# Ledger of designs, part 13: VHH binders against q8wuj3r1227to1361

Target 1, 135 residues: q8wuj3r1227to1361
Amino acid sequence: NDFAYIEVDGKKYPSSEDGIQVVVIDGNQGRVVSHTSFRNSILQGIPWQLFNYVATIPDNSIVLMASKGRYVSRGPWTRVLEKLGADRGLKLKEQMAFVGFKGSFRPIWVTLDTEDHKAKIFQVVPIPVVKKKKL
Short names: E, the ipSAE of ESMFold2; O, the ipSAE of OpenDDE; V2, 0.75 times the mean of E and O plus 0.25 times the DockQ between their complexes.

## First folded at step 5 (VHH; framework vhh_7ocj_1)

Design g4a (at its last look DockQ between E and O 0.12; V2 from the best seeds 0.00; counts 0 for: pae E 5.7 > 2, placed apart)
Fold by ESMFold2, look of step 5:
Structure g4a (fold): chain B 135 residues (1-135), chain A 121 residues (1-121)
Amino acid sequence: as target 1 above (135 residues)
Amino acid sequence: QVQLVESGGGLVQAGGSLRLSCAASGFTFSSYAMGWYRQAPGKQRELVAAIYSGGSTRYGDFVKGRFTISRGNAKNTVYLQMNSLSVEDTAVYYCAAEYYETWGDSTYDYWGQGTQVTVSS
């Protein structure tokens, strides 16, 4: 759990400090539009500023997250992951990797891996992101 | 002026109990997360326990259900009840307070000076 990064189409986005790295990808074009890190707090692990940042992400965005270091989570933080498509009522362990989506539907490729010592996802996401038609 | 004053440390026999207290002043206690860290000689500080403004708690893995954090908002005090102590719990225990500013990106964190806990065999 000492190394963490996010890689998109061969480009790596390293974590410079303990906390959460976030990479936002436009769901229509598949281009990275931002990458930001959020440092651990001494008592909470994951700062509430990440919570506010996710609220401002535009719809139709792919959201990648990876943790570095150990963290203590708060309840509001897990609800953010649920809004990005994670399963309801999940309990985060010490490490986390996440491929999520901000939008009006939940794609089947949304994936969370959380474990005490490592978390890893390798995944191909279809672009553009589309909602399945109702028959 | 912010103050965090720890008390309740001392020498205790293995298997025994201690209760640490941290009296806080100079900030709105009920809005802060409060917690305890410890540092043994030659080791890094590690989280023992945290209690948040809403009352939820977290513990370091080594606690294994032996310690309980609580807060008395009317007394501006956070407590750590430590039971079933072993020699490996010998450390300086530090009170900590943390607040995130609701309108900005700023956080505030404060540390006490520490209280020694020594567990003998």
Scores: ipSAE 0.034, ipTM 0.447, lowest interface PAE 5.7, mean pLDDT 75
Fold by OpenDDE, look of step 5:
Structure g4a (fold): chain B 135 residues (1-135), chain A 121 residues (1-121)
Amino acid sequence: as target 1 above (135 residues)
Amino acid sequence: QVQLVESGGGLVQAGGSLRLSCAASGFTFSSYAMGWYRQAPGKQRELVAAIYSGGSTRYGDFVKGRFTISRGNAKNTVYLQMNSLSVEDTAVYYCAAEYYETWGDSTYDYWGQGTQVTVSS
């Protein structure tokens, strides 16, 4: 059993038991364009790895993350989450699930779930991702 | 100033046990995680066990219940009880610790110098 995984439209993406799994979805087409995992062994440098990876993600991408935990709860990579729409002042726990967005705006459906023991998100994201109009 | 010091390594017969200890000094706060890695000659360094601030643990696949990692009573100390040792467990064992600044966004990784564990047949 995978304790940390991402499933998109019925397709499960393989993940390591450790670290952070990332799946990138095109916000216009709704297709998965890339996925990767960063192993969370102590001193693996997940913060900078994740930072660098996210930097390469195209704008208008939905970014999914899941972790069984055992990752750095503080560090530069939390800024990456903020960049993807997470609230400031994140206090991460051992496990996390995240639906973020890389773009010029912050969709309301951006969601972060942090738990010490379990984190889970079941979410429907509208495609294409569009900025809501302001009156 | 920051230092991780391992102890408890040595020579042991197959089937025997060892208890490794690691003490971290130079910090005013607790580590986020401490753990043990090992590196055998000609092989890559691999995780043996880790323990996190919340008490959760993680073990390498080869451990198979033989090893137990635990926190000491002293601040930033960690132990690795290794039972049912085999020749394949021969390696240099390294203590590792991960910290983050109390008021900052930086993380820090530290390693011990390693302690030799040799299991004879």
Scores: ipSAE 0.020, ipTM 0.335, lowest interface PAE 5.3, mean pLDDT 84
ESMFold2 (binder alone), look of step 5: mean pLDDT 83; pTM 0.840

Design g4b (at its last look DockQ between E and O 0.05; V2 from the best seeds 0.00; counts 0 for: pae E 14.1 > 2, placed apart)
Fold by ESMFold2, look of step 5:
Structure g4b (fold): chain B 135 residues (1-135), chain A 121 residues (1-121)
Amino acid sequence: as target 1 above (135 residues)
Amino acid sequence: QVQLVESGGGLVQAGGSLRLSCAASGFTFSSYAMGWYRQAPGKQRELVAAIYSGGYTRYGDFVKGRFTISRGNAKNTVYLQMNSLSVEDTAVYYCAAEYTETWGDSTYDYWGQGTQVTVSS
């Protein structure tokens, strides 16, 4: 089955095109503020459109990503995941799902799932998103 | 102050060669992806070649092995060697820089002013 969607509080955000689907959630109110897709052609070319899009996401935002179909699993665009809290040197497979955060710290709930034939994440994120101290 | 300055354009006969240079200043050159784009009158700007900080290169389909991108990090310069030129390669060629590795508040693209390449028959 080659389908993909992102679900936030029961509302589904489907994608009709191959590539990377992105949903942005305000970390203060927990409200979805954008839903955008990036086709493989953008990711394979100069990925400035994706980099610029991520740069314009407000700080303190939850960023969800999901792949659909064939997508570019290598190349400079994958650094976007590190900007959103993924581990450095991460290797993507044929499918990916990601829960990330744009802000000055890395929440413990930042998660990447990447597998050859499916990727799936289910998470509850505390709102408002705040920095925690570690003992 | 970021500057991208192209040079090496001009008039050349079909079948000839040109080498474009783009001198960069005002940023950490080795951390940026560098590229060449072109725009002919009435057409959208299109990728000619890109070279990333890790050495990955990409070419537009129309290049068909005729052009080679390279970078000299010690000289903060990106080059485009253009061989076997045809009249369809006539365009303004732009140097571009894209920031690919940052965990910070701002990222942005830089473009040069462009250099004209004209291929005559």
Scores: ipSAE 0.000, ipTM 0.135, lowest interface PAE 14.1, mean pLDDT 74
Fold by OpenDDE, look of step 5:
Structure g4b (fold): chain B 135 residues (1-135), chain A 121 residues (1-121)
Amino acid sequence: as target 1 above (135 residues)
Amino acid sequence: QVQLVESGGGLVQAGGSLRLSCAASGFTFSSYAMGWYRQAPGKQRELVAAIYSGGYTRYGDFVKGRFTISRGNAKNTVYLQMNSLSVEDTAVYYCAAEYTETWGDSTYDYWGQGTQVTVSS
């Protein structure tokens, strides 16, 4: 029984015991293009790794993140989440679930859930991802 | 093979100061970060201070400007200057180190054996 995981279109992706799990989805075709995890070390060295990784993610990508906790709840790395569409001034808690977007705009379906005990997101993302303007 | 050795702990009166030192050896990786944790009896281990390769520092909320972490002249050495100590700071202080392979593919973390810090009233 996994306490934290990412599932995409019925396929479950394994999560590490610590740190942050990341799944990248192509925003045009809706296929998973990358899956990785960043372990949370004693001094929580995820930030630089995550920064570098996110920099390599192609634009128009949906980025899913999940954590069981035991990650840095504050610090410069949270700017990565902001870059992916999260609100600024984030105060993360023990657990985290995140649906973000790497691109030139912020889709309305970008969602961050952070809780001390439980974080959960269930949502449908339209593919292809397009910028919607109010008519 | 990898070893972290703490020193500088001991008994000090409230209001006093201590300087902890940590030296890491036996590794071939680059140090990404070094820092200090502490654990008091009956309490959870908590971060005291950390310093990263880029010079970024983090401190526990209880530090409130009383402690300063810095790197030594030698690689993989770190110091913790602790001022204005109180009885609540009594704990075993552990040195921690985080290393990354040259290729950036893997990260490793190590603990020291800990050094006792006792602050008397």
Scores: ipSAE 0.083, ipTM 0.534, lowest interface PAE 2.1, mean pLDDT 85
ESMFold2 (binder alone), look of step 5: mean pLDDT 81; pTM 0.823

Design g4c (at its last look DockQ between E and O 0.20; V2 from the best seeds 0.00; counts 0 for: pae O 10.6 > 2, framework grips, placed apart)
Fold by OpenDDE, look of step 5:
Structure g4c (fold): chain B 135 residues (1-135), chain A 121 residues (1-121)
Amino acid sequence: as target 1 above (135 residues)
Amino acid sequence: QVQLVESGGGLVQAGGSLRLSCAASGFTFSSYAMGWYRQAPGKQRELVAAIYSGGSTRYGDFVKGRFTISRGNAKNTVYLQMNSLSVEDTAVYYCAAEYIQTWGDSTYDYWGQGTQVTVSS
């Protein structure tokens, strides 16, 4: 099922046609430490679940998300994504691919793709994740 | 200001029935959907039933025809008739609502504080 999936270093993680997929990568070691799937919610219930889940994610974690469906909408979604480095005031569409970061800074590689038909991100993230310093 | 108030929860014997009610107030939005979620101890919150403004409904897989969601005569009220209850249905039941601003396209989600439903064997 390639409806909404996440692949990390050639490993594909299970996806569902009915939900948002989340994969958490350790920013220091670059290994996947956890993954989960939130089931579709007609009443946009995923956001609060995501809030709680994100709260449990350790700092310095890369957070990957892929979602498709009418449950990807405005409101709490924006707040969660903003916390993970997304731009403020963004409006979500029906599909989403997201590479975020939970930490004390926003890496430049944080990326959000929103589309009505298909959203996709392919990128390389440097490990370990470090804050760039100006010399 | 926006408030969802649940009622109708309580203790019931297995095989029994309950009717939950939810009334939304304090908003100037049009209701897009209202519904019920539940959360049992140690489990994730899950959809029980939802009803759209147009009248269409959706139910959780575990419902299996036992529950019926409906809208009241008053605007932004919803009921959940629960029949053939089992011990596994014991949970806190939450009313939820999704609204769209009448003058815009923004969607808002609101939740009630929840009402306890306990089904005894």
Scores: ipSAE 0.006, ipTM 0.222, lowest interface PAE 10.6, mean pLDDT 82
Fold by ESMFold2, look of step 5:
Structure g4c (fold): chain B 135 residues (1-135), chain A 121 residues (1-121)
Amino acid sequence: as target 1 above (135 residues)
Amino acid sequence: QVQLVESGGGLVQAGGSLRLSCAASGFTFSSYAMGWYRQAPGKQRELVAAIYSGGSTRYGDFVKGRFTISRGNAKNTVYLQMNSLSVEDTAVYYCAAEYIQTWGDSTYDYWGQGTQVTVSS
């Protein structure tokens, strides 16, 4: 079975359709500011939809992603995920879970789990999000 | 009432060029992704090109740099410049428009009636 959800402080954000679920959290106060789902469509692959969406996300935002179903890994995934702090040279498998950040620095808690059958992240993110130079 | 009206098709010699246009009405053009599909007899429709509301583009692999999609938001028109045409490009070309609303009852898509492109040797 494919099932996907994102949980933030006990609140679950499930997905009813195959694709990528995204939850955006304000990095200053830790409040969820949006929950958005993306699926393949007649004109727009998920990476292009995400590229446009991420441009609208405020700086200093935590960005959570979880996949449901199988998705095409080719395309500009690297550009989108690197903008959110993923490592350069990223190679996606069929499933992913991602904890990322849109801002001027890359927090150490940015995490990607990608596997062929399932992906899962459980993580505590410090709020407010601040730049640290000597961790 | 949504309408997509293609124009610019016709007969062209191999190696030649055509520019397709699709005039759109009945929706907020600048918020939609626009694109072109084609269908040759006995084949499935295949994506030729898409241009997103932010201006980024995507092309089908068979295009190999020969075609360019563009949009004129002030004119509610999407264009497909097709260069270096070959007989394999012969098909009906369809304009498509798509708006994806995240969450809820969400995806809206529309198709034109198509315009024939025929490439002769």
Scores: ipSAE 0.064, ipTM 0.501, lowest interface PAE 4.7, mean pLDDT 77
ESMFold2 (binder alone), look of step 5: mean pLDDT 81; pTM 0.821

Design g4d (at its last look DockQ between E and O 0.07; V2 from the best seeds 0.00; counts 0 for: pae E 13.9 > 2, placed apart)
Fold by OpenDDE, look of step 5:
Structure g4d (fold): chain B 135 residues (1-135), chain A 121 residues (1-121)
Amino acid sequence: as target 1 above (135 residues)
Amino acid sequence: QVQLVESGGGLVQAGGSLRLSCAASGFTFSSYAMGWYRQAPGKQRELVAAIYSGGDTRYGDFVKGRFTISRGNAKNTVYLQMNSLSVEDTAVYYCAAEYTETWGDYTYDYWGQGTQVTVSS
């Protein structure tokens, strides 16, 4: 049984705690610039720590999130997913994997996987991230 | 209207120190963070230091204990004490303020015009 983790270009970022794990990737150069985790206790109530952290993420960043399986699936913190490109009104389940984007637009590769037992995303994101318009 | 004004930049020799100041005004939302970013020629803008409403701080990896961010006595003022400066620290330094609604529904970013910091060898 594989534990929940995030892997970027062969480097793994395992989840060590409950809640969610976050990995931030520079959308221009494709390098990981930061990673952190937010426990359930932080996600509960008004999660200002999460909001603050997201606010400090530079624009044009790819934001990866994964849950270990035990996380608060409801609450104000879920709004950060919408900010990072998730659909509005989403309902999270027990497992969660997310590829988001902080910027002025929503890339088509933004993906949220919610499952009761297993959530998995495997995808390639083009670097640099650019806004594509359909003509 | 929201305004962020930086001061304290300039030319300094390697190993020297500078103290940047930022005063923010005109806000109608609750501030939860103020900070400093920098952008060197040909490089991306990067976080230098941030201070949150609760007093917690965050620093860029390159800071290595050399810089200290603090709040002023006046509302919405922030300082950046920079010690042991090196040539690599040469950049335009920008003050930033983060504001959010009470429930975190919306986040607003405000930036100063920037102040030049030049460290000579």
Scores: ipSAE 0.005, ipTM 0.208, lowest interface PAE 12.1, mean pLDDT 85
Fold by ESMFold2, look of step 5:
Structure g4d (fold): chain B 135 residues (1-135), chain A 121 residues (1-121)
Amino acid sequence: as target 1 above (135 residues)
Amino acid sequence: QVQLVESGGGLVQAGGSLRLSCAASGFTFSSYAMGWYRQAPGKQRELVAAIYSGGDTRYGDFVKGRFTISRGNAKNTVYLQMNSLSVEDTAVYYCAAEYTETWGDYTYDYWGQGTQVTVSS
């Protein structure tokens, strides 16, 4: 009864398991390069599988995350979200959706939605992703 | 040069207890979160327990109060006390470490070689 997916340019990326789904998109060409899921049990402590995965994501990548099922965020795994552009010191509730970026700057479209019963983001991201200089 | 060395694994009867130890070297132990993961054949590696540098703990749902993680910072060692073991707890148990005080440009991720725990009756 709880369902979640990530959709990129009309294509859905489903997950059959509770946890966090992650989709990685190349920021230069807009192609999906990875779809991976992490179970809730992995996220309860120090989820090195998630940390290793994120560490291997190339710079200039769009990173999408969505929760399936309920979880309570605890510990430092949420600092992955800060590395991908989320606000520091955030408190995740039981549902989340996230559009982030791995790179040397924080785009204005980085967005996190987190609530106890549902989370949803609809976002248009410019391709190629370009750093804007402040004048 | 980072080393995590697990010990205390072995064969135990169902309902029994084991205490795992993980001796750490090559990093400032008190600044790291420490954890235990396990992997049974054909399954993904899953969290058993974690203890952060400030002492907060977290457990996998399947633990159900049976296991206790602790750390001795003066001895550079993390412990897992496992009680009321069942056949479903049979797995290789891994010690792991992550830097918890800051997140730099690189994620720290250290694993031990694992210790086998086998529960039979």
Scores: ipSAE 0.000, ipTM 0.164, lowest interface PAE 13.9, mean pLDDT 72
ESMFold2 (binder alone), look of step 5: mean pLDDT 84; pTM 0.847

## First folded at step 7 (VHH; framework vhh_7ocj_1)

Design m1 (at its last look DockQ between E and O 0.02; V2 from the best seeds 0.00; counts 0 for: pae O 5.9 > 2, grease 24.22 > 24.2, placed apart)
Fold by ESMFold2, look of step 7:
Structure m1 (fold): chain B 135 residues (1-135), chain A 121 residues (1-121)
Amino acid sequence: as target 1 above (135 residues)
Amino acid sequence: QVQLVESGGGLVQAGGSLRLSCAASGFTFSSYAMGWYRQAPGKQRELVAAIYSGGYTRYGDFVKGRFTISRGNAKNTVYLQMNSLSVEDTAVYYCAAEYTETWGDSYTDYWGQGTQVTVSS
């Protein structure tokens, strides 16, 4: 009965298994460049393969993640979210949705929603992604 | 044929201790992560402890140093020493085993049938 997906500009990327979906969008042109899923494990949480995958993502990329199922753990994989702009020391609950960025700065639109029952984000991201000064 | 057989559950007074064991067969024990989950009536299952094939351990936040997981690879057995038990620890405790392919294609898990732990105050 759980339903999880990522939608980018009207195109849906479904999830058929419990775990985390990742969609990568080029921050200069706004095009989806990859869609990958990582099955949730019962003891280790999300596998180390997610960390390796994120390492291959090009800089200046928008990174979307959505969970399906309640088995997201507190394992070391959460450092992946910090690399993508999440606050350091964040504690995940059992569901998450995330809009992040891989690059040398943290855009203001980086967003994490994590709750025990539901997680959902709707976000508009400016393209191209550039560092802005608010002074 | 994979088997996970839990033992050591039972009734114990608050403040007491129990040691759970899970004997495993039918897979290469040393290559698997082993662990314990628990489920109380009306609650969701929650991770109690895990011990990975490399020896690292992880505990649920509620454990707070009271429980210790260990494994005996020669006996294909994982153990959970539970000290300072309280009524809130009353649950069915399940043994779990997990193998994750290091390069991404294979994932397998197994579950035991569970053993009841009841803590009286």
Scores: ipSAE 0.146, ipTM 0.601, lowest interface PAE 3.2, mean pLDDT 78
Fold by OpenDDE, look of step 7:
Structure m1 (fold): chain B 135 residues (1-135), chain A 121 residues (1-121)
Amino acid sequence: as target 1 above (135 residues)
Amino acid sequence: QVQLVESGGGLVQAGGSLRLSCAASGFTFSSYAMGWYRQAPGKQRELVAAIYSGGYTRYGDFVKGRFTISRGNAKNTVYLQMNSLSVEDTAVYYCAAEYTETWGDSYTDYWGQGTQVTVSS
C-alpha cells in the first residue's frame, strides 16, 4: 500500500494523486498555515516547483512532506530537503516521509517519533510513513 | 567525449560586469545540472551558481543577487551574468556538470578548464 497522508491535530491532509504532499505548520502557533500537493503528472520539474513553494514558506515553520506512490524526481531533491534541514548527501528512495524546518528554526519541543509505518511530531502531527525501499 | 568550454572571462573594473558562457557537449543536457564554481588563490573551490533540470537555480551566499545563471537558446549552453563585481570576485571560474536525473543524486561529473576573472579596484 502506497497510501500516505499527513494529519495535524486530527485534521487529515490526504493526497489522492501520486506525488508529494506538503503541509506547513507555524512553529510558534502550531497551526497549519498552508498545504499543497505536487502530482507526478505535473512534477516534470519537481525541484523547481518544490523549491519555489519552499521559498514562500516563512521562517520558523515546520514542513511536513509525504510521498504517495513513486514520486517523480527531476533534479536535486536533496537540495530541497537540505533547505529544510536535511543532511547533505542524503539519498532519497521511492517513498518518503520528511519533517523539516524553514530557516534556522529548530524548536526543541518538536520531537520525532518514528515507527515503521508512522511518524509523529509534538504528539499532534502523526504522519503515516512508508518504509524506505532500497533500490 | 564530454566537454565543457568556458568563455567570457577577463579583466574588469570593480562595479563592472562580465558574462560567462559555458558550452557543453557529449552528454544529455537535460539529465544534468549545470553550474559555475570559482577558486581564488589560496581558497577552496566554491559554488557560484547552478541551474538544474526544471529550471531551479541556486547561488552561493556571496552572490547576493549580483549574479544570474541561465540557460541559453543555444544547445547545451549556460550563462553566468555577473554584475557589481568586486575585487573579492577575482578567481578562476569553472563550468561544471552534475548528473541529477535520479533521486537527487548530485555529484559533479565534469569540469571545464576554467576561465580567469580578474576584478581590479
Scores: ipSAE 0.020, ipTM 0.332, lowest interface PAE 5.9, mean pLDDT 80
ESMFold2 (binder alone), look of step 7: mean pLDDT 83; pTM 0.846

Design m2 (at its last look DockQ between E and O 0.04; V2 from the best seeds 0.00; counts 0 for: pae E 16.6 > 2, unsure alone 64.9 < 65, grease 28.9 > 24.2, SAP .745 > .668, placed apart)
Fold by OpenDDE, look of step 7:
Structure m2 (fold): chain B 135 residues (1-135), chain A 121 residues (1-121)
Amino acid sequence: as target 1 above (135 residues)
Amino acid sequence: QVQLVESGGGLVQAGGSLRLSCAASGFTFSSYAMGWYRQAPGKQRELVAAIYSGGYTRYGDFVKGRFTISRGNAKNTVYLQMNSLSVEDTAVYYCAAETIETWGDSFYDYWGQGTQVTVSS
């Protein structure tokens, strides 16, 4: 089975379901304030649950996303990611890792390191069958 | 042709209430969010209230529980119930909509013409 996980300060946040794993980090404190998962079955329709969840994320948050399996990528996904800083017109792959920000907050300490499988901010990064994201 | 039509604005005495309505039409898109903004003379446009797909709402800091945004039964309609109005609430109120293209990744922002709300002392 394909899986990806998010790790923050040594703590892992795996996903048990095919779909999207989301971890929200307080940009000021640097701690995880929430995490959730969205199953593919939930995402098959209008992903309003994801929309709502993203909407509830406070400004100055760092938002990490990782997919497991072949997640549903059709529909208004780019809009969701654009809310977190993704470029307009971003094309999604079947597997991804994403680092975004809520609001205008853009901390410079979030960096890309391809050697450690780190995602660049506002990037959707294709991942292989097994992938980890570490902040 | 996309249209956002506001109604319900007008003159009201302090402490009074108004209910603004916005009807969006002409979309071939799904709405991601609808909301109300306001702009007073000499001030910047600011968020009053927004409602997202699924029903999440957020309000400006000044609202303090006085206003309530809700969706109507009709598609892409929103209401803003404004209670306990004060002189400081005097502004042009604009309806706004964020829509997502049904096919593809495009989204659009639309604005109404605005409706004047005047609160007298």
Scores: ipSAE 0.021, ipTM 0.385, lowest interface PAE 5.5, mean pLDDT 79
Fold by ESMFold2, look of step 7:
Structure m2 (fold): chain B 135 residues (1-135), chain A 121 residues (1-121)
Amino acid sequence: as target 1 above (135 residues)
Amino acid sequence: QVQLVESGGGLVQAGGSLRLSCAASGFTFSSYAMGWYRQAPGKQRELVAAIYSGGYTRYGDFVKGRFTISRGNAKNTVYLQMNSLSVEDTAVYYCAAETIETWGDSFYDYWGQGTQVTVSS
């Protein structure tokens, strides 16, 4: 019976099902463009529904993910995190929170927090999201 | 009210064919993934086939090319063509929809009541 949500600019997006919650934000304007959840039955095996969803996310999108309850923390679905900028080889624990990006570069603010009891991220992202040259 | 209604089940001889249909109502069919699952007595429910809104398909390993899933979006119906049936295919077959709500609350899984498929040797 865990409580979890994603909050964007003061608006909360709660999850009513165990699994993962996804919120997509347009990186040009900073507006939420979708809110979707994937329950454990979708995360098992090869989760084509999740893969198709991520494939259709527009370039230059901020992608937020958070776990709810006892979610499936292993399996092929976790590669979505790498596609959205997570470090390769990380192992998910019983809770996760993620700030990722769909696009042609990896912003420095991409962040994954995963722990057995609680995962939380607070992040301020500059809008519009643009590729910047390193010093 | 979301409804999934299976039809086309029944008794068939080994080596025969059967076509299952699942009529869907109460949601926008073309935006959702649809699938077929089965459960034989004493076994866990297992994926038979899934078809996604973009036309991608997925099959359980035991299918081995014998079954084909398709969808008719204009008819709000998903189909499972089952060929070369064997006794091991005997099970209750369930239609399922994976609903994803954009801009709102979490999606929910919907299941039909099931249709019995019995294959005699």
Scores: ipSAE 0.000, ipTM 0.124, lowest interface PAE 16.6, mean pLDDT 73
ESMFold2 (binder alone), look of step 7: mean pLDDT 80; pTM 0.816

